VH-VL binders against L-rhamnose mutarotase (rhaM). Designs and how they scored, part 21

Target 1, 108 residues: L-rhamnose mutarotase (rhaM), of Ligilactobacillus salivarius (q1wre3)
Amino acid sequence: MTVRLGQIMHVNPNYYDEYEKRHSDLPVKFPEMKKALKEAGAHNYSIYLDKKTGTLFAYLEVDDMDKYKAIAEMDACKEWWAYMAPLMDTNPDKSPVTFDLPEVFHLD
Key: E = the ipSAE of ESMFold2; O = the ipSAE of OpenDDE; V2 = 0.75 times the mean of E and O plus 0.25 times the DockQ between their complexes.

## First folded at step 9 (VH-VL; framework fv_bebtelovimab)

Design e2 (from d7 with heavy chain Y54H; at its last look DockQ between E and O 0.05; V2 from the best seeds 0.00; counts 0 for: pae E 12.5 > 2, off the site)
Fold by OpenDDE, look of step 9:
Structure e2 (fold): chain C 108 residues (1-108), chain A 122 residues (1-122), chain B 109 residues (1-109)
Amino acid sequence: as target 1 above (108 residues)
Amino acid sequence: QITLKESGPTLVKPTQTLTLTCTFSGFSLSTWGMGVGWLRQPPGKALEWLALIHWDDDKRYSPSLKSRLTISKDTSKNQVVLKMTNIDPVDTATYYCAHRRGYSYGYAFDIWGQGTLVTVSS
Amino acid sequence: QSALTQPASVSGSPGQSITISCTATSSDVGTYNYVSWYQQHPGKAPKLMIFDVSNRPSGISNRFSGSKSGNTASLTISGLQAEDEADYYCSSWAGDDTVFGGGTKLTVL
């Protein structure tokens, strides 16, 4: 079953461009991360930036939530977190601070 | 198994700098994801987080106490040091160091030292 | 006051089940999904009982369980025993800040 996720994160106002740029590195420098996302059935993954507030809104659909959650334990993911950590709000383990949003509406 | 132990002065005078050392075993702060934090608890009061240091030397501090705190590590000695400046009697508390893991443990402090009581008095 | 609110005290008789609530009082506690619970006996260090809302570390009795609904996390202790008498703290974090509840004193009658 496909799960739709809406997430809020925050990026440092000084690194808006860098944040966008570094995501271009994901498939190239972190191919294992991309692969893991695909294997979890992640699709329609998009991140939007409100440059007025530094708020990131991420939307993605995931077919296998167990596999998706397991990505956090991968070295590739940890490396990705470390790579992005200077740019954004992070948790104690360097993962991005992420607020899960409730879905209040959906239209196919 | 992981163990941690706090050491340092148990009596400190106001305005002085408190230096506490956490000596641990069972893990290394060279290992990705590893962290060691300091917490305290005034007598009869709630727990309070003070600081956290990561394997890559990234440091986090309590917002209210940040200006007074300095955390550092010596990986080769398996030690983490906390310095708190301008000590006041209100800082009297049992000070704990604790191990923290990341996502897999929900960022909880899974192993604690026994704590050391620090009394601030003239 | 902390960003997490707990009742000051709860009590129960042996064999009963009790629940301790932990409610986020700030909307900034966005990482509330990572709630942990600690047990502390007098004169002892805290002990991790629950992490990530509902997970038990190895060695922790299955009498301890955690859940969350909305902005309130709950620790439930079933089959209450005398040894369960202690202070219990919930914890989470917001951004770089790790926060604790005010603690709940559990008395076993």
Scores: ipSAE 0.012, ipTM 0.658, lowest interface PAE 9.0, mean pLDDT 91
Fold by ESMFold2, look of step 9:
Formats: C-alpha cells, sequence, structure tokens
Structure e2 (fold): chain C 108 residues (1-108), chain A 122 residues (1-122), chain B 109 residues (1-109)
C-alpha cells in the first residue's frame, strides 16, 4: 500500500543553487534513477529548502516500499549519490544523511 | 569478454519484413542497467541508431523509424531481435547490434558486433 | 531536430596532433550530454574510443583525448600514426534518442 514519507537532509549553504540545479537536471542526466522511482510508485516527490538552516525537507509517496528500498543497491543510485555528495552531508557510502520523520497529521 | 553477433537474411525484397537477431555473450540482459541497441550504416554513409532495449523491457526507437520497428529480447537465449517492416531499397545497410552501458559510461555503445550487410533488391 | 556537425575530413602528418570537432547545431538540451567518440576502419565495426566526453575505455591509447567547450565536443589525437587513418563519429544520448554526427574521415599523409 501507499506510504507517505517525510524526511530531513542537510545541504551545505554554499551550494544551495547548485543543489537545486543538479536536481533539476536529474531526468536527463540520471534517467535510470527517474525510472526506478517511477517503478516503485514514487510520486508527489517534493524537496523543500530552508535557506536559514540548510535543512532540506522531502515529502514523497511510495506504492512499493520493497522496490523503493532496493533502489539503494543500484549502480545508478550509487552514481547519483556520488554526484550529489559534494553538496551535502553524507554517510560513508555517499548516501545523504537522512532522518525519517513520523507523520503526526494527515488530511485527505 | 563481451561479444555480440548479428544474424539474418543478407538479401531481401521490398515490402518484406526484415528480422535480425543479435546473439551475445559475456553479459546478461537480466542485469540491471544493461541494454542492447541496433544501429545501421548504409554503404558510404554515417551511422544511424535504430532501437534500444533494456533489461526491464524498456524500449526506445529512432523517431523517424518508430512506426516500422519492433525490438524484443529473449533473456534465456541471450538474444535480441529487431524487426523492420515494409523494407525498401533505402534500407540497404550494414546492421550492427551493440552493448549499451548506463550513466557511468555516458550511455555509450562500448562493444559492437561485426555487423551484417543486408541488401534490399531494387 | 538535434544534429551533431563534424567536418567531413581532416588530415595530418605522422607525429602531428589533430582535433576533430563535434558541434551541436540546436538548443536541444540532450545534445550536450554523454558525448562519445567512435573509430571505424574500413570494413570494421565501430570501436568506442572516448565516452562521457573525456573518458577512455580500458586498452585505448592515451594519445586519444576528449574535451568539451560550450556546444562543441572535441576529439584530439596526438602523435598521429598510420593506423589512426579511419572514420570518426561523435554521438550523444539525449534520454530518449541517440544522435550521431555525420563522421569525419581522418587521412594520415
Amino acid sequence: as target 1 above (108 residues)
Amino acid sequence: QITLKESGPTLVKPTQTLTLTCTFSGFSLSTWGMGVGWLRQPPGKALEWLALIHWDDDKRYSPSLKSRLTISKDTSKNQVVLKMTNIDPVDTATYYCAHRRGYSYGYAFDIWGQGTLVTVSS
Amino acid sequence: QSALTQPASVSGSPGQSITISCTATSSDVGTYNYVSWYQQHPGKAPKLMIFDVSNRPSGISNRFSGSKSGNTASLTISGLQAEDEADYYCSSWAGDDTVFGGGTKLTVL
């Protein structure tokens, strides 16, 4: 079933514009990532930036969490992480440091 | 290690459907991100991309030829098949299949078959 | 339509360096992405020489290098040798379509 995800990440304040640009280029530069997200049923995927703190807030909906989790094993995903890593806080494998947030309210 | 080989008729008549088979080894088309493409080269002319099929059956076709092309695969036999309908003498060319890599290789065709010449009678 | 323009021919003497250009002639965003270069000797299949603008596959001589500036990608061959005489094609992947240049005949004098 569809799962709603709220996530927090952090971008280096010197790279706000570059972060936005690289994400805007994703459909052309990383088409396998776009395809994998669509296959997992990822939709309504938005990332918001608080420029005061460098905090990124992501919201997305995912229809198939097993497929979504499997994206992390793809070579294309590892390449996407390496591409974004200079701009933000990352784990040792270059994935973004990500904090999942509990949902505390929902209105249909 | 990776090899590809094209097979099919060498002489065809106008209006027929051309069927070409690419048989490959050294990789599996079930591996995520792998693809096989078809290209052609008329005698004395430039290379032209025709079609592409990926591990997950995603298919891409040259916009100018899309209505005439069908690409398919048989992963268990390591084969990719291209069909081109309503063949015409302008389709005389050497036809190649090629292994296609993903983002880290700039989506290049890194290994090519030897090619097969298909002549369409006038 | 997205087009990649190459000179029809270039020539050079053994030991010389030469450059083959590949220029996108439209504003299509995909024509600048993922540029590759292929060498083709007569009667042979194309061989990948450069991928992703400037990377060499394993086994390709470092005499071959690639670069890009604006809408133009370039293949440079240093220390020309007789075996470099061939046709050279650039290509670009645009997410939904692969485009090839018209090819450049390199003659080693």
Scores: ipSAE 0.006, ipTM 0.584, lowest interface PAE 12.5, mean pLDDT 87
ESMFold2 (binder alone), look of step 9: mean pLDDT 89; pTM 0.924

Design e3 (from d7 with heavy chain W55Y; at its last look DockQ between E and O 0.08; V2 from the best seeds 0.00; counts 0 for: pae E 16.3 > 2, placed apart)
Fold by ESMFold2, look of step 9:
Structure e3 (fold): chain C 108 residues (1-108), chain A 122 residues (1-122), chain B 109 residues (1-109)
Amino acid sequence: as target 1 above (108 residues)
Amino acid sequence: QITLKESGPTLVKPTQTLTLTCTFSGFSLSTWGMGVGWLRQPPGKALEWLALIYYDDDKRYSPSLKSRLTISKDTSKNQVVLKMTNIDPVDTATYYCAHRRGYSYGYAFDIWGQGTLVTVSS
Amino acid sequence: QSALTQPASVSGSPGQSITISCTATSSDVGTYNYVSWYQQHPGKAPKLMIFDVSNRPSGISNRFSGSKSGNTASLTISGLQAEDEADYYCSSWAGDDTVFGGGTKLTVL
């Protein structure tokens, strides 16, 4: 069944405009990422930016969490991470430093 | 094996435009993630980065010199060209071209040409 | 003036260990993920010794190691040998430019 995910990440404040621009590139430059997200049933995927702090708030829904988790092992995902890594806080493998947020309220 | 070689004039006069050519082998700038950069080193001084061009024609320039620099590539000839306008004696340096890989090499210059000394007359 | 600060010189005796520092003057996120170190002998082109803070290219001796803490990256050379005498440069890339430190002259006594 569908799982709702809430997460925070951090973008370097010097690169807000570049972050937005590179994310708009995803469907064109990284088509396998778009395909993988769609195959996992990812939808209502939004990322919000607090420009005062550089904090990114992501919300998405996924229908197949196993497929979604498998995206991290794809070469296309590693390329996407490398493309975004100069703009944001990353782990040693270049993946974004991400903190999962517990859901405290939901209304259909 | 990747190799790069710089070519161009060794002596130039002030106000001229310097044109340097990097001819390389062992990789293609049609390959994803490949790039070539230009750097220089004035005699007895530190290394300075000048410009960079990637496979997709993305170009980057040193902020302090960007108004004087133009980088371009000819993928069919395996060449990258740097032009620097309004040359001044302060531009006397050894000029290097270097191969650049992306994130897998931490955006480092992993293979360098031998360098070419350009002397600007007074 | 460089955004990366290195000591002008360091020295050590054969067999000893030395460390060269590279301190960023700002907390640029890209700088701390993409530090490289180059060795340059007189009259020769620079050679990449360390990339991405701590990784060695193929063929580079394990006597060379890299690390970082906070705003400072470090190159450590263990078991100093006479051929290690050279200039050493740190470098970083921050999205739209590349910066080099001023260089450190290593003297093997």
Scores: ipSAE 0.000, ipTM 0.574, lowest interface PAE 16.3, mean pLDDT 87
Fold by OpenDDE, look of step 9:
Structure e3 (fold): chain C 108 residues (1-108), chain A 122 residues (1-122), chain B 109 residues (1-109)
Amino acid sequence: as target 1 above (108 residues)
Amino acid sequence: QITLKESGPTLVKPTQTLTLTCTFSGFSLSTWGMGVGWLRQPPGKALEWLALIYYDDDKRYSPSLKSRLTISKDTSKNQVVLKMTNIDPVDTATYYCAHRRGYSYGYAFDIWGQGTLVTVSS
Amino acid sequence: QSALTQPASVSGSPGQSITISCTATSSDVGTYNYVSWYQQHPGKAPKLMIFDVSNRPSGISNRFSGSKSGNTASLTISGLQAEDEADYYCSSWAGDDTVFGGGTKLTVL
């Protein structure tokens, strides 16, 4: 079953461009991360930035949530988080501070 | 298998500093994502989080008790130490240390020590 | 008071299903995404039963399940057994703070 996720994160106002730029590095420098996302059935993954507030809104659909959650244990993911950590709000383990949003509406 | 064990005085006088040591095995605080926290539970009361230290020496404290708490680690000894100053009878509680997992476990405390009862009395 | 509110007590008969709620008192509903549940028998240390809202650690009975709707997380225990009688605490990570509910005493009648 496909799960739709809506997430809020925050990026440092000084790194808006860098945040976007570094995502271009994901498939090149972190191919295992991309692969893992794909294997988990992640699709329609988009991140939007409100430059007025530094708020990131991420939307993605995941077919296998177990595999998706397991990505956090991968070295590739840890490296990706470390790579992005200077740019954004992070937890102590350097994962991005993420707020899951409730879905209040959906239209196919 | 992960194990943790609390050690320290079981009787402390008011105004003194309480020092508790958590000795653990089955994991290393040099490992990414690993953390060890201290919690307490007054008799018949709810659990309360006190402090947390992570693999990279990042430290977190309960907002209400931050001024009284100091957490530290000795990775080579697999130990985490909690110091609480200006102890009062209200601090009487069972003190636990626990292993904290990172993102993948929703930052839960997945393994706990058996706890040590600390009584504060004149 | 705690940032997480639980009922003081719940009860059920063997074989029944019971649910324990954990409601965030904060106006920021998104703050408490990492809900965990702990079981504690008298004189024992807490035991992790559910993490990240709905995940069970290995070795935990599938009779225990977790869910969340809005600002309320729920622990459901199906097929209630005498051994389930214990205190249950919800917890969450919020910012730099870890918070616990006030606990719920589950009595098996």
Scores: ipSAE 0.046, ipTM 0.759, lowest interface PAE 2.4, mean pLDDT 92
ESMFold2 (binder alone), look of step 9: mean pLDDT 90; pTM 0.929

Design e4 (from d7 with heavy chain W55S; at its last look DockQ between E and O 0.07; V2 from the best seeds 0.00; counts 0 for: pae E 13.9 > 2, placed apart)
Fold by OpenDDE, look of step 9:
Structure e4 (fold): chain C 108 residues (1-108), chain A 122 residues (1-122), chain B 109 residues (1-109)
Amino acid sequence: as target 1 above (108 residues)
Amino acid sequence: QITLKESGPTLVKPTQTLTLTCTFSGFSLSTWGMGVGWLRQPPGKALEWLALIYSDDDKRYSPSLKSRLTISKDTSKNQVVLKMTNIDPVDTATYYCAHRRGYSYGYAFDIWGQGTLVTVSS
Amino acid sequence: QSALTQPASVSGSPGQSITISCTATSSDVGTYNYVSWYQQHPGKAPKLMIFDVSNRPSGISNRFSGSKSGNTASLTISGLQAEDEADYYCSSWAGDDTVFGGGTKLTVL
């Protein structure tokens, strides 16, 4: 079954452009990450930025949550996190501080 | 299989420094995302987190005990050491070291040592 | 006083389902995202039962489940068994701090 995820993260106000730019690097520099996301059935993956607050809102749909969760264990993911870490709020392991949001409404 | 074992004195006098060593196997603190933490539990009381060290030598301390705690690691020996200064009878507790996983496990302590009871008495 | 508040005790009969709550203070709403639950039998080390709100480690019975609503996380134990009698602690972390609830003693009647 497909799971819809909503997430909040935060990016440094000094790096709004860089954050966007570096995501364009994902398929080129981190092809394994992209591949893993696709294999997990991730789709409609979008990230929005509120430049007033530095708040990132991520939405994605995932067909295989087990595979999706397993991505965190991949070296490619860890490298991606390390690549993005300077730009945003991170946990000690450099994964982004992420707040999962409850879905309160959905319309197909 | 991950295992951890605490070692150190079981009886300490007030004002002394408590030094505990955690010896572990089944993982390496050279591995990204790995961490080892120290926790304690006074007899009949709740669990309390003390300190944590990650593979990149990032260290975290309980805010209330930070001034008394020092955590360090020896990756080559698979050991983590906790030092607590100015020990008091109130510090009497079972001390645990535990493995902390990263993002995928929500930074939980997934494997614990058996614990070692440390009694502080004159 | 603790950032996470648990009931001191809960009880249930074999076969029943019980729920243990873990509530963050109002000021901590949204702060503690990664809720873990630990089971501790007398004289034993804690055992991880649930991580990241609702995930079970390998080997943990599916009778244990976790959920969260608002600032309250819950551990539910279905089909209660005598062996489930233990202390249960919720835990979470934020920033540099890792916190535990006060613990809940579960008695199986």
Scores: ipSAE 0.377, ipTM 0.839, lowest interface PAE 1.2, mean pLDDT 93
Fold by ESMFold2, look of step 9:
Structure e4 (fold): chain C 108 residues (1-108), chain A 122 residues (1-122), chain B 109 residues (1-109)
Amino acid sequence: as target 1 above (108 residues)
Amino acid sequence: QITLKESGPTLVKPTQTLTLTCTFSGFSLSTWGMGVGWLRQPPGKALEWLALIYSDDDKRYSPSLKSRLTISKDTSKNQVVLKMTNIDPVDTATYYCAHRRGYSYGYAFDIWGQGTLVTVSS
Amino acid sequence: QSALTQPASVSGSPGQSITISCTATSSDVGTYNYVSWYQQHPGKAPKLMIFDVSNRPSGISNRFSGSKSGNTASLTISGLQAEDEADYYCSSWAGDDTVFGGGTKLTVL
């Protein structure tokens, strides 16, 4: 079943433009990431930026959460994280510091 | 090394406007994502959030007190000012200013000033 | 009324574990994700102990831990010490503002 995900991350304010630029590079430079997201049924994937705080809000829908979670173990994902890590708050393994948000409202 | 200090009158009369100044060091409100908030605590009672200002001049106010509050900043002096109109004896409290971190600290107030007691006479 | 409810007081003996609860008072608002906990000794400013439910600022003892289940966040203090006697406040970011619980007085017996 499709799961709706809301997530918070943080980008360094000095790198807003670079953050946007590098995301436009994802399908070109990291084609395995695009493929893996598609195979997990990830869609309606949007990331919003609050420039006041550097807060990123992501919304996406995922049809297969097991496949989505497995992305974290891919070499391509680890390379993507390393590519983005200089711009944002990250964990020791370079994954983005991410906080999942509970859904408080949904209207079809 | 972040420090904040509250200053202003310690005694005010009902109906007056209270003006409090927060002077801080160790950070700048010209930097994106920085915020300073005001809180208060009546003697023997719980903490209450009052207002918040961000570096881009975005402002937040406690909904119950919004009509009485004005927050502003002077980035060149490292100061944030809170004004509260129509003071009443119920406003007697220790007033704190505090540094607010953004997402990486869950929007918490991580460093607080020592507080200043404001007594409303009458 | 506060959107966050805490017990007025809790007590424990040195060496024991104690838990302070912080419950959202409405099931309609769901679970708040940004819960922080503050410690306040008499005459002192509050000190941030836990942010974002379970994260500990640098310099805070690992005896302090936070968790959340449903609409209730919890602060747990393990290995209770006399210095832990203080008032404890939870807070949460609720959209445009921050709300605080009413506070809990912890007494170390």
Scores: ipSAE 0.006, ipTM 0.569, lowest interface PAE 13.9, mean pLDDT 86
ESMFold2 (binder alone), look of step 9: mean pLDDT 89; pTM 0.923

Design e5 (from d7 with heavy chain Y107F; at its last look DockQ between E and O 0.07; V2 from the best seeds 0.00; counts 0 for: pae E 2.3 > 2, placed apart)
Fold by ESMFold2, look of step 9:
Structure e5 (fold): chain C 108 residues (1-108), chain A 122 residues (1-122), chain B 109 residues (1-109)
Amino acid sequence: as target 1 above (108 residues)
Amino acid sequence: QITLKESGPTLVKPTQTLTLTCTFSGFSLSTWGMGVGWLRQPPGKALEWLALIYWDDDKRYSPSLKSRLTISKDTSKNQVVLKMTNIDPVDTATYYCAHRRGYSYGFAFDIWGQGTLVTVSS
Amino acid sequence: QSALTQPASVSGSPGQSITISCTATSSDVGTYNYVSWYQQHPGKAPKLMIFDVSNRPSGISNRFSGSKSGNTASLTISGLQAEDEADYYCSSWAGDDTVFGGGTKLTVL
């Protein structure tokens, strides 16, 4: 069953352009990440930036949450996190500090 | 065992183009995540990063020197080449090439060549 | 500037512990979540001693340890030995890729 996810992360304001560039690298530089996201059925994946605060808002839909959650265990994911880490707030394992948001409205 | 060795001229004249070659073994620049960087150290001064090339031909340059630098690789020869144009006496330094091992190694340079001193004549 | 500031010199006697600091003074060093330390003896290439704040590469003595508090990273050398006398550089991701501190000369008295 498809799950809709809303998440907040934070990027260093000095590196908005670099964040966008590095994120666009994901399908080419990290092909195993692209494959894993597709296999989990991740789609309608958008990340929005509030340049006043450095707040990132992500929205995505996921068809297979077990496969999606398993991505965090991949070596490729750890490298992707490390690649992005200088630009944003991260946990000690370099994963982005992420705040899951409850859905409060949906219209088909 | 990873090894790197710098080669090139040891004495150059101002305005010339300096070409340095890094020849390495123990890894391939076809391997995901691998990179080779160039750094320098003027006599008695601090280390300075110059340029970097990754396995996927992603290239990075020091902002203050970017207009003078070109980095390239020849994966079949296990070589990385740095060219620096319009050499000046302030460019006198020991030049190093160094290995980078994926992003999870913290963007560190884990293995360095012995370095080569390049002197720019006055 | 995205400079990393180190003391110019530190000294200690054999057997003591010493600490070398590395302070990021600008947010353009990124989030300062990567710090590495290099040791350099005269006439030699730098050697990676610590990466990612506190990790030791294989073959590096556990007398060398790294830590960070806020925007100041520290390299600590315990059980100081004569061969530890060298220059020490911190580095981090900044700008287009890498910045180094100015270096610290460690003298073993």
Scores: ipSAE 0.534, ipTM 0.884, lowest interface PAE 2.3, mean pLDDT 92
Fold by OpenDDE, look of step 9:
Order: structure tokens, then C-alpha cells, then sequence
Structure e5 (fold): chain C 108 residues (1-108), chain A 122 residues (1-122), chain B 109 residues (1-109)
């Protein structure tokens, strides 16, 4: 079953462009991360930026939540987090501070 | 499997410094994302978090007790040490060390030591 | 006072389902996202039962489930058994702080 996820994160106002730019590095510098996402059935993955507040809104659909959750344990993911950490709000383990949003509406 | 064990004095006098050592196995504090925390529980009371140290030597302290606490690690010995200064009878409690996971576990303490009762009395 | 509020006690009969609430007392209800639940029997160390609101560690009975609505997280224990009698603590991490609820004593009648 496909699960839809909505997430809020925050990026430093000084790094809006860099944040966007570095995501272009994901498939090139972090191919294992991309692969893991694909294997988890992640699709329609988009991140939007409110430049007024530095708020990131991420939406993605995941076919295998177990595999998706397991990505957090991968070295590739941790390396990706480390790569992005200077740009955004992070937890002590360098994972991004993420707020999961409840889905209050959906239209197919 | 992960195991943790607390060691240190079980009886301490007021105003002294309490030093507790957590010896663990099954993981390394050189591993990304790993953390070890100290918690305590006065008899018949609720759990209270004291301090936390991560693999990168990042340290966190309870806001109310920060001035009295010092946490440190010796990765080579798989040990974490907690020092609490100016101890008082109110600090009488069972002290636990626990393994903390990162994002994947919602930063929960997934494995705990058995705890050690520390009594503060003159 | 704890930033998380739990009922002091709850009770239920074997086979029943009970729920323990954990409510953030802060006006900023969004600060505590990482809710965990711990079970503690007398004289024993706490045991992680639920992490990240609704996830069970390996080996934890599926009778234990977690959820969250608004500023209140809930632990539900279905098919209550005598062995479930214990203290239960909710916890959350926010910023640089880790907080615990006051604990709930569950009595199995």
C-alpha cells in the first residue's frame, strides 16, 4: 500500500540556492541514497521552499514504508545528512528536523 | 546485543561530587548516530533525564541541572562518565544509563542499564 | 512540573483495552514530535515499548500501540493482561531537552 507523506523542514535563509543546488548532487554523489529511495518505492517526491520563512514542505509517496524507514540506518543516508546539515535545521545526529504533517485532504 | 551497566558509589555525602560510570557493549560511540544518556528516578517518583553524549562528543544536559553536570566518554573503553557536583539528599535516586538511537528510533532510549541506587546521606 | 502530563493511574480488567494519554503542557504543541513510551515494572529498568509515536521495537507485543492527535499522544494496550500492570511513561525529545511524563500506574483488576 502506498503511503503519502507530508513533511516540514527548515533551511537557513542564507542557503536557499545552495539547498536547491545540492539536491542536484543526490543522484551523482549519493547514488546509493537514490537507489534506496527507489527501492522503497518512493515516488512523486517533491520539496517546496517558502523563501519568506525558510520552510520546506516535502511530499512523497512510498510503497514500502519498512524499506523507507530503513534508509535512515544507511551510511549513504547519514552521509547525505552530513552533506546537507550545514544548510538546515538538524537533529544531533545531523538528520534534518522534520515535522510530519497529518493528511487532512486527498483527491485522486 | 546491547548492554549497559552503571557503576559508582552507592552512598554519597552531601556537597560531594557523584561520579558514575556507564560501561556498555554491543555498540560503539564511534558509530554515527550513537548516543548514551543518563537518567534518574527518585524512589517512587518519575523518570528524569540528566545528560546525553553522542558519538561526535556533542553533549546535552537537563536545563535545570546543567550547571552541576558533566558528561564525558571514553570510546576506547566503551564508557561514559557522569559527574554531578554539590550532591544533596534530594539527588537520592536510581541512576540509569541508556543507549539512545537517532532518527530511526525517534531518539528514544531503546536499551537501559539495570540502574544503580545512589543514596545521599550525611 | 513536567512538560508532558499523564493521568496518575488507569485501570482495566483482563481482556479490556485501555488508553493512557500524554499531553504536552506547552502552548507550542508542535515541539514534541518524537514521542516514546516506556514500561516499568517495580524494581526494574524501563523498557521501550513505543518510539516515534507509533512504532514498536522488535519483540514488543502488538497489543501495544501508539498514536497522536494534536498535542496528545496515546498508548493503547489491548487485550489487557496481568503482566501489563506497571508504570508507563511517555517521553519526548525537543530541541536540546528530553522530557518525561509523570508516569501512569496501570492496575489490572
Amino acid sequence: as target 1 above (108 residues)
Amino acid sequence: QITLKESGPTLVKPTQTLTLTCTFSGFSLSTWGMGVGWLRQPPGKALEWLALIYWDDDKRYSPSLKSRLTISKDTSKNQVVLKMTNIDPVDTATYYCAHRRGYSYGFAFDIWGQGTLVTVSS
Amino acid sequence: QSALTQPASVSGSPGQSITISCTATSSDVGTYNYVSWYQQHPGKAPKLMIFDVSNRPSGISNRFSGSKSGNTASLTISGLQAEDEADYYCSSWAGDDTVFGGGTKLTVL
Scores: ipSAE 0.501, ipTM 0.878, lowest interface PAE 0.9, mean pLDDT 94
ESMFold2 (binder alone), look of step 9: mean pLDDT 89; pTM 0.921

